# Designs tried in a protein design chat: VH-VL binders against Cap-specific mRNA (nucleoside-2'-O-)-methyltransferase 1. Part 16

Target 1, 225 residues: Cap-specific mRNA (nucleoside-2'-O-)-methyltransferase 1, of Dictyostelium discoideum (Social amoeba) (q54wr1r214to438)
Amino acid sequence: IFINRAAVKMANIDKLADLLTPIIPVPGKPRDFIYFGDVCAGPGGFTEYVYWKKTRGGKIKGEEGLDLDDVVKGFGFTIKGQCDWNVEKFSKQIPIHNFVKEYGLDDTGNILKSENIRDFSSKVFYNTNGFGLQLFLADGGINTDGKESLQELMLQQLILCQILTMFETIGRGGNFVCKIFDTFTPFTIGLLYLVYQHFQSFSIVKPFTSRPLNSERYIICKNFL
Below, E stands for the ipSAE of ESMFold2; O stands for the ipSAE of OpenDDE; V2 stands for 0.75 times the mean of E and O plus 0.25 times the DockQ between their complexes.

## First folded at step 8 (VH-VL; framework fv_temelimab)

Design w1 (from v4 with heavy chain D54T; at its last look DockQ between E and O 0.46; V2 from the best seeds 0.00; counts 0 for: pae E 4.7 > 2)
Fold by OpenDDE, look of step 8:
Structure w1 (fold): chain C 225 residues (1-225), chain A 123 residues (1-123), chain B 106 residues (1-106)
Amino acid sequence: as target 1 above (225 residues)
Amino acid sequence: QVQLVQSGAEVKKPGSSVKVSCKASGGTFSDYAMHWVRQAPGQGLEWIGVIIPTFGTAAYNQKFKGRATITADKSTSTAYMELSSLRSEDTAVYYCAREPYSYRDSYYGMDVWGQGTLVTVSS
Amino acid sequence: QIQLTQSPSSLSASVGDRVTITCSASSSISYMYWYQQKPGKAPKAWIYAASSLQSGVPSRFSGSGSGTDYTLTISSLQPEDFATYYCQQSYSTPLTFGGGTKVEIK
């Protein structure tokens, strides 16, 4: 049903952690409405799943009489290029017209730039009336084929910037999902510990839908304190 | 043109330490991992370790059992390799070599090498 | 650690010859890297990701392989190609190099 394989991963993660039901509701919105961010996740599999799930496969108008803005609002932040958002490839029944693609101050989508993170943060809070995100999804990665031994070192900056972006945009009660790999260095462990201290729950999972041969895993953090 | 310029040849006694520097010019120092590789006379190449200058995180060949320390100074775009408790077997040409790593998956291996630094350990 | 065994350790060839160098890994790896080194000089990156030529490397060079077996080939040996070639893996730590293959003039 999903065009993007990453959507299946997100489905698996959601099944495990129930991430799409807000802990703290947004004032003036229906109880189950969610603001969410999706960073470094082009072409948008996670977003595809979230919109599909929240709209019941696009049947919200027919079955519930709800508008899209009553159920979900997403903010995307990914690098431009070959892996940019490809929402037009999503299932046609999934309404996604209110999904906002952000590319930072320099319009590159490069999350490694502090000014882009700040710009994204400002826009998120402006558009959420200061509430922040109830779900932050970070699925960033780099191709380390042939350099598997250096994967953790090479991903440090990306993971750091995703976490920083999360801290800059997440609202109280929000949930956080982040792709990680090996966690042998004090740097990576330190980052995880930092994140651990700011959420009610913290877990590391290997989705069944992830490739068994790689070290890809996800941290799932619930209820931002 | 990106260049890695290493410090000059060293002559050391057994048991002493040596610190070799590698200065990068013509590029963004923090965007590359810096490897250290040595080559004994007439021998092959041996990997010592690597550092990510942005964070100062390093990994080492366990063969050196903590004798090797790799550091980086971003302000001067310089990487360092210190080897302690020197032995005659440590006599070699030591190379720094950068490796691109980026969010955009541009990895070309160790694409630029320093000119090498001869370290001679003798009584 | 992953051991890389190059074959041959040395070879003599003439200009125009086809030269093949092999590198065998003790365990399966994703990609192999190759370096060229001339006497008294630092190694130069030559082939990355098993089959991609570094910038400036002549097209007469090629790389291939997968799993444990990788090959560097020179279709027609030129005078400037006489050097020592090393394979290298970054699949697991420690990073390791092959023993080298010295290509000498016959």
Scores: ipSAE 0.674, ipTM 0.859, lowest interface PAE 0.8, mean pLDDT 94
Fold by ESMFold2, look of step 8:
Structure w1 (fold): chain C 225 residues (1-225), chain A 123 residues (1-123), chain B 106 residues (1-106)
Amino acid sequence: as target 1 above (225 residues)
Amino acid sequence: QVQLVQSGAEVKKPGSSVKVSCKASGGTFSDYAMHWVRQAPGQGLEWIGVIIPTFGTAAYNQKFKGRATITADKSTSTAYMELSSLRSEDTAVYYCAREPYSYRDSYYGMDVWGQGTLVTVSS
Amino acid sequence: QIQLTQSPSSLSASVGDRVTITCSASSSISYMYWYQQKPGKAPKAWIYAASSLQSGVPSRFSGSGSGTDYTLTISSLQPEDFATYYCQQSYSTPLTFGGGTKVEIK
């Protein structure tokens, strides 16, 4: 049903935390509409899940009297190349024609560059009429092959840039889900504390569908203050 | 074309400091990590540390116990390595070397090296 | 810290010889990296990810190995190959180099 394990993980996180019903509805949109962002998450499993859920498995396909822009709209940002968006492999039943792929000012999709973060943030706020995102998803990974010595720094930078992008785009009442690892350096703990201060609730979970031997965890933050 | 051009040779007294510069030509600085490696006369290679492009953060070989400071100026595409409290055993050729840096790419090694900067510490 | 032990420390060989340089890590690593250095010059990247040749490196060079044991091989030594070769790991901080293998004309 889904292109990869990430969509199944997102389904389990959403079942646990109810991420797709907006806490503060978007003015001028139906009650259950959300704007969402999905960063560093190519090939797109989380995005596939969100569209699948909001369109009721594809039953909402822009039929007479229904418009996808009144159901859900996503903004994607990930690095170009091997781990780029692969929306053409999504289930064909799911309408995704309004999903926006962004790659930043320099068109690389590199979230580690501040100009790309600013460009993405500007486009999101323009396209949400300044209201911002009701859900921000960050499932970024790194490739440590041959550079395991830099893993800690690379993870810290990736997590920081994802969180900065979230703060630049999330709307009041928005929910945030971010992949992290069990390695809790003082830098990472301090960063998570800053995130904690800005949300009504904060939890750390390991989804049931995560393989038991990997170190991944997700923070789940609800209701941006 | 990509080149790393380092500052000229220096002669220093023990207890002083030295700051070596490394300028990347061709505007490649923001896509690369910059390593610093030294080679004492007749000896092998010793890694000092690296600066990576995001926020200018650096990682160090603990052997240098806070004596080394690696910085960068993105506007001039220049990396710097400062070594303080110099001793005669710090006499070496100091190299900068770039590494293609992306969070999704494998390590390709230090693919371009500067010409080296001889630092001589008289004892 | 991961120690890299190169063997031999030096060797003398004739043009046309097959040359093998070994690098052993004190603990398992993901890949080995190799550099060539000629006298008075900066090192040059030579082999990355244990077995992949850098651009411009002649096909007579090859790399192999996994875990702790890695090898650089020159199938038919040429005059321009006389240099010192260093192995390097980036698996663990600090990054370390082997002691070098000097290849000289016999």
Scores: ipSAE 0.218, ipTM 0.678, lowest interface PAE 4.7, mean pLDDT 85
ESMFold2 (binder alone), look of step 8: mean pLDDT 90; pTM 0.934

Design w2 (from w1 with light chain S92R; at its last look DockQ between E and O 0.49; V2 from the best seeds 0.00; counts 0 for: pae E 5.6 > 2)
Fold by OpenDDE, look of step 8:
Structure w2 (fold): chain C 225 residues (1-225), chain A 123 residues (1-123), chain B 106 residues (1-106)
Amino acid sequence: as target 1 above (225 residues)
Amino acid sequence: QVQLVQSGAEVKKPGSSVKVSCKASGGTFSDYAMHWVRQAPGQGLEWIGVIIPTFGTAAYNQKFKGRATITADKSTSTAYMELSSLRSEDTAVYYCAREPYSYRDSYYGMDVWGQGTLVTVSS
Amino acid sequence: QIQLTQSPSSLSASVGDRVTITCSASSSISYMYWYQQKPGKAPKAWIYAASSLQSGVPSRFSGSGSGTDYTLTISSLQPEDFATYYCQQSYRTPLTFGGGTKVEIK
């Protein structure tokens, strides 16, 4: 049903943590409406799932009588290139016309640039009327094939920037999902501890839909304080 | 052209410490991991450790049992390797070698090496 | 640690010869890296990700392999190819090198 493999992972994570039901509703929106961000996640598997789930597989108009803007709005922030958003490949029945692709101040989508993060945050709050995101998804990765021993070190900056972006965009009551790998360094552990302090719940999970041979796992944080 | 220039040869006594520097020029210092590798005379290559200059996070070969300390100064684009409690067996040419890492790019291994620094430990 | 065993430790060959160097890992790894070193000089990156040539490396060089067994091949040995070659793994810490293979002129 999903074109992107990552959508299956997101489905698994959502099943485990129930991430698409907002803890704090957006004023003026239906109770279950969500703003969400998806960063470093081209071509958009997580977004594919979120839109699919929130739109009941694209049946919101026929079965629920709701408009897309009444159920979900996503903000994407990923690096341009071969792994950019590819929403056109999503199932045609999934409405996604209100998904906004952001690429930062320099239009590169590079999350490692502070000015891009600031630009993204400004746009998120502007477009959410100051409410912020109710769900922040970070699925960034680096190809470290052959260099698995250095994976954690090489991913530090990416993880940091994803977390910073989350802090800059998430609303109270929001949920946070972030891809991580090994957590042996004080740096990584420190980041996780920092995140842990700002949410009501914190979990690390290995989705069964993830490749069992790699160290990929996800932190799931609920209810931003 | 990116170059790694290391400090000059050192002669040390057993039990002392040595600190070798590696200055990078012609590139973005913080975008590369910096490895330290040594080679005893007529021998092969031995990995000492690596540092991510951006954060100063380092990993080490446990063989050195805490004798090796790798640091980096981003302001001067210089990496350092300090080896304490020197032994005669530590006599070797010490190399710094950078390894590129990026958001979604290929990794090329240790693609640029310093010229090497001979450290001689003798009584 | 992962031990890398190179074979042979040394070989003598003539210009134009086909040369094959093997590197065997004590356990399965994802990729192998190769370096060329000439006497009195620092190693040079030569092959990365088992089969990709570094910039400037002649096409007569090739790398292959998977799992525990990797190979560097020179299709036609040239005078400038006489050197010591090292395999290297970054799959597990500590990073390790093979013992080296010295390619000498016959």
Scores: ipSAE 0.687, ipTM 0.866, lowest interface PAE 0.8, mean pLDDT 94
Fold by ESMFold2, look of step 8:
Structure w2 (fold): chain C 225 residues (1-225), chain A 123 residues (1-123), chain B 106 residues (1-106)
Amino acid sequence: as target 1 above (225 residues)
Amino acid sequence: QVQLVQSGAEVKKPGSSVKVSCKASGGTFSDYAMHWVRQAPGQGLEWIGVIIPTFGTAAYNQKFKGRATITADKSTSTAYMELSSLRSEDTAVYYCAREPYSYRDSYYGMDVWGQGTLVTVSS
Amino acid sequence: QIQLTQSPSSLSASVGDRVTITCSASSSISYMYWYQQKPGKAPKAWIYAASSLQSGVPSRFSGSGSGTDYTLTISSLQPEDFATYYCQQSYRTPLTFGGGTKVEIK
């Protein structure tokens, strides 16, 4: 039912951590409703999984009176261009018509720009009636072609900006999943310590669907305090 | 047209420090990484380090460990390189050079260079 | 650290000659980058990603190579091409340059 490896990876993380059941329900919404954010994650495998799971594989399409805005609503943010959202390739069975694509104040989708982070955060604030997100997903990657020497520095900046965006948008009780790499510099440890201080639980996992040679890891943080 | 304008030539004594400035004009400073490269008289090019845009994070050639400090001031679009504990071997022209920076783009090289700053270390 | 060895260190050629400059890396890298420098001037970016010409670079210039061995070629040397050419890698820190190849017009 899924067409990409990222959605399967998210399914495995969710099986492990139970990410889609809100700890603190959104007032005025059904008990299991969530707002979620998916940043730096074009073409959108994590978003496809979340919508698939919350809509029971698309089965809510025929249910009388059930609206997608009572089930799930996502806010996407990623860089424009080649690695942009590709929702047209999602399974047509999965309703996604309320998914919001955001690109920031300058319309580039560049998360390294503080004005774009502020613009995204403002839009999430107003669209969630101030409650914020129950799930924040960050599966960002970099292109190091011709600049492999700077990979560590570039990753640190991306991870920092993803964490800052999470803190600007996550609601109390929210869950956070972020890709990191197996490079534990003092900078990265410091960032992880800051995140650790703000969640009830914190773990680092390597999804068993990841390639053995891939250094990627995910932090899984539950219940924003 | 984007240009990088560097501070003027310096004459220094061994053991002192120098701080070279590099002001970007016409461009968006946060869209570029700023490199520092030096060239001793009659010699080739030697990379000192780079500052990555937005957050002022820098990486260094370990040869200059403990001696080089690269900083930037986004409000003035100016990068700085300070080299301490100067030796006569540090006599060189010091260049700043920009690189178009995006976490999704490949490396295109250092596309715009400053005019260079001659630093002479003599007793 | 990756050492880049340029060959030759200098050459003398006539207008219209084909000129070839080589650059060998001490270990395999992803791409080679080339700069042109004229006396008293800052270097100019010339070739990126082994074979792509920077904007404004004449089509008589070309680059090729992979792995450890890379080449810059001038198909028909012109008087304005006298300069020193440097190769550069950014695969591993520190970024390094070759020793340069000085091209002199006879």
Scores: ipSAE 0.107, ipTM 0.642, lowest interface PAE 5.6, mean pLDDT 85
ESMFold2 (binder alone), look of step 8: mean pLDDT 90; pTM 0.938

Design w3 (from w1 with heavy chain Y108S, light chain T93Y; at its last look DockQ between E and O 0.35; V2 from the best seeds 0.00; counts 0 for: pae E 7.8 > 2)
Fold by ESMFold2, look of step 8:
Structure w3 (fold): chain C 225 residues (1-225), chain A 123 residues (1-123), chain B 106 residues (1-106)
Amino acid sequence: as target 1 above (225 residues)
Amino acid sequence: QVQLVQSGAEVKKPGSSVKVSCKASGGTFSDYAMHWVRQAPGQGLEWIGVIIPTFGTAAYNQKFKGRATITADKSTSTAYMELSSLRSEDTAVYYCAREPYSYRDSYSGMDVWGQGTLVTVSS
Amino acid sequence: QIQLTQSPSSLSASVGDRVTITCSASSSISYMYWYQQKPGKAPKAWIYAASSLQSGVPSRFSGSGSGTDYTLTISSLQPEDFATYYCQQSYSYPLTFGGGTKVEIK
């Protein structure tokens, strides 16, 4: 049902951690409704999974009186161009018409720019009536082809910016999933300790479907305090 | 169009320092990695270092570590390269060159170059 | 540090000739990059990622190679192609250039 490896990874993480049932419900919405953010995750596998799960595999399509805005609403932020959202390839079974694509103040989708983070955060605050996100997903990839010499620095800065964006947008009780790598510099450890302090639970996993040569890991944080 | 305009030619004495500027006239400065490359008379190209404005830090060719300082001012879209303890063999044309930069894109090469700044070091 | 050995250092050719420039890296790299420089002027980006032409570069130019061995080829040399060509790697710091290949009028 899922063509995208990222969607399968998200399914495995959700099976382990139960990420899509909100701990603190959004006032004025049904109990199980969530706002979620998906940053740096083009072409959109995580977002496709979240919509698939919340819409009961698309079964809400055609049901009378059931509005997608009462089920789930996502805010996407990723770089424009090569790794942009590819919503045309999402399954037609899955209703996704209320998903919002954001690209920041300069319209580039570059999370490394603080003005883009602030712009995204302001839009999320406004559109969630200040309640923030119940799920924050950060599956940021880095392309070192031709610039392998910069890999460590680029990874540190990407992780920092994703965590900053999470803190600016996540609501109380929200869950956070973030891709990290096996590089544990003092800087990265400090960031993880800061995140650890703000969530009720914190774990690190390697999804079964990850490629064997990939150093990727995911932190799974539940219940933002 | 993106253009890089460098400061004018300089004549310097051995042991002194030079600071070359490179102003970008198109796009935002944070979309670029800014490289510095020099070319001594009759010689090839030699990479000095790079600044990545979104990180605010620079990386250097080890040959110039301790003598070269690369900085940037995002508000004016200007990069600077300072070379200290000048010697006659530092006589060269100094170029800035931009690389369009994103954490998701591969290295695209130094696609736009400044006009070059001749630095002459003579007694 | 990765050394790039560019060959030949100089060549003399006529309009219409096929020209091949070779660049060899001291260890395997991801891609080669190429620049054209005319006397008294800044280098221009020419070929990126081993085989992709920069905007405005004529189709008579091509790049190829992988690992340690890369080439730039001009299928039919034109008067405006007389210049010095440099290869460059960005696999590891310091970034390095080849010594250059000067293409001259025969």
Scores: ipSAE 0.013, ipTM 0.578, lowest interface PAE 7.8, mean pLDDT 84
Fold by OpenDDE, look of step 8:
Structure w3 (fold): chain C 225 residues (1-225), chain A 123 residues (1-123), chain B 106 residues (1-106)
Amino acid sequence: as target 1 above (225 residues)
Amino acid sequence: QVQLVQSGAEVKKPGSSVKVSCKASGGTFSDYAMHWVRQAPGQGLEWIGVIIPTFGTAAYNQKFKGRATITADKSTSTAYMELSSLRSEDTAVYYCAREPYSYRDSYSGMDVWGQGTLVTVSS
Amino acid sequence: QIQLTQSPSSLSASVGDRVTITCSASSSISYMYWYQQKPGKAPKAWIYAASSLQSGVPSRFSGSGSGTDYTLTISSLQPEDFATYYCQQSYSYPLTFGGGTKVEIK
């Protein structure tokens, strides 16, 4: 069903945590409508799943007569290059025309730049009429092949920036999913603790669809306070 | 071109401490991990530890049992390695070596090394 | 810790010879790194990710391997290749080096 492998991971995570039902409905939108952000997640597997799930596989018009803008709207923020969004390769049945790809102030998609984060935040709030995101997905990673021991250290900046971006864009009641790996350093633990303080629930999960041999895990946070 | 310049040779007595510096020039200091590796005379290479200067987070070879402290000053693009409770066995050339780490897939191992600092521990 | 055993510890060869150095890990690792060191000099990055040559490394060098066994090969030894070569793993802490292989002129 899904072109991207990451979509299967997101499906697993959603099954575990039920992330696509908003805790706080958006005023003027149907109760189940969601704004979501997907950062560092090119080519877009998570987005593929979210749109697929929310549109019931693209059947929303035929079965319920719903407009896409009444069901889901996504904001993407990922680095340009080989792993940029590849939405055109998604299943043709999945309507995704209202998905917005953002690349920050410098148009690079580099989340490590503060000005890009601020730009993304501004655009999200502008386009959500100040409501913010009801779901923030962060799936950033780096190639750590041959350097697995340094993985946590190497990912610190990326994780920090994803978390910062989340804080800058998430709305009240929003849910947060973030890819992490090892959590041995005080820095990483500190970040997780910070995040923990701002949500009603916090869990760390290893999706069954993740590679069992790596340290990849996901923090799932629900109901931003 | 990026260069790592280390402090000069040290002669220390047993039980004392030594602090070696490694200054980076010609690049973005914070975008690289900094390793410290030593080599005793006529021996192989031994990894001491690594630091990510951006956050000051470090990992160590437990062999040193807390005697090694690695720090970094981003303002001066300088990494430091301090080794305390020096022993004769600590006599070695100490190297700093940077390792690229990036949000992007660009990894090449310890690609730039300092010239080395000889630390001699003798009574 | 992961132990890396290089073989041989030293070898003598002539210019033009094919030279093979092996590095065996005590546990399976994903990739291996190689360094070249000449007397009185700092090590130089030589091969990364088991088989990728660093910039400036001649094409006569190659790296291969997976799991526990890795190899550095010089297809035709040149005068400037006489040095000590070290394998290194970054798979787990502590990072470790092989014992080195000294390539000497016959």
Scores: ipSAE 0.212, ipTM 0.714, lowest interface PAE 2.1, mean pLDDT 92
ESMFold2 (binder alone), look of step 8: mean pLDDT 89; pTM 0.928

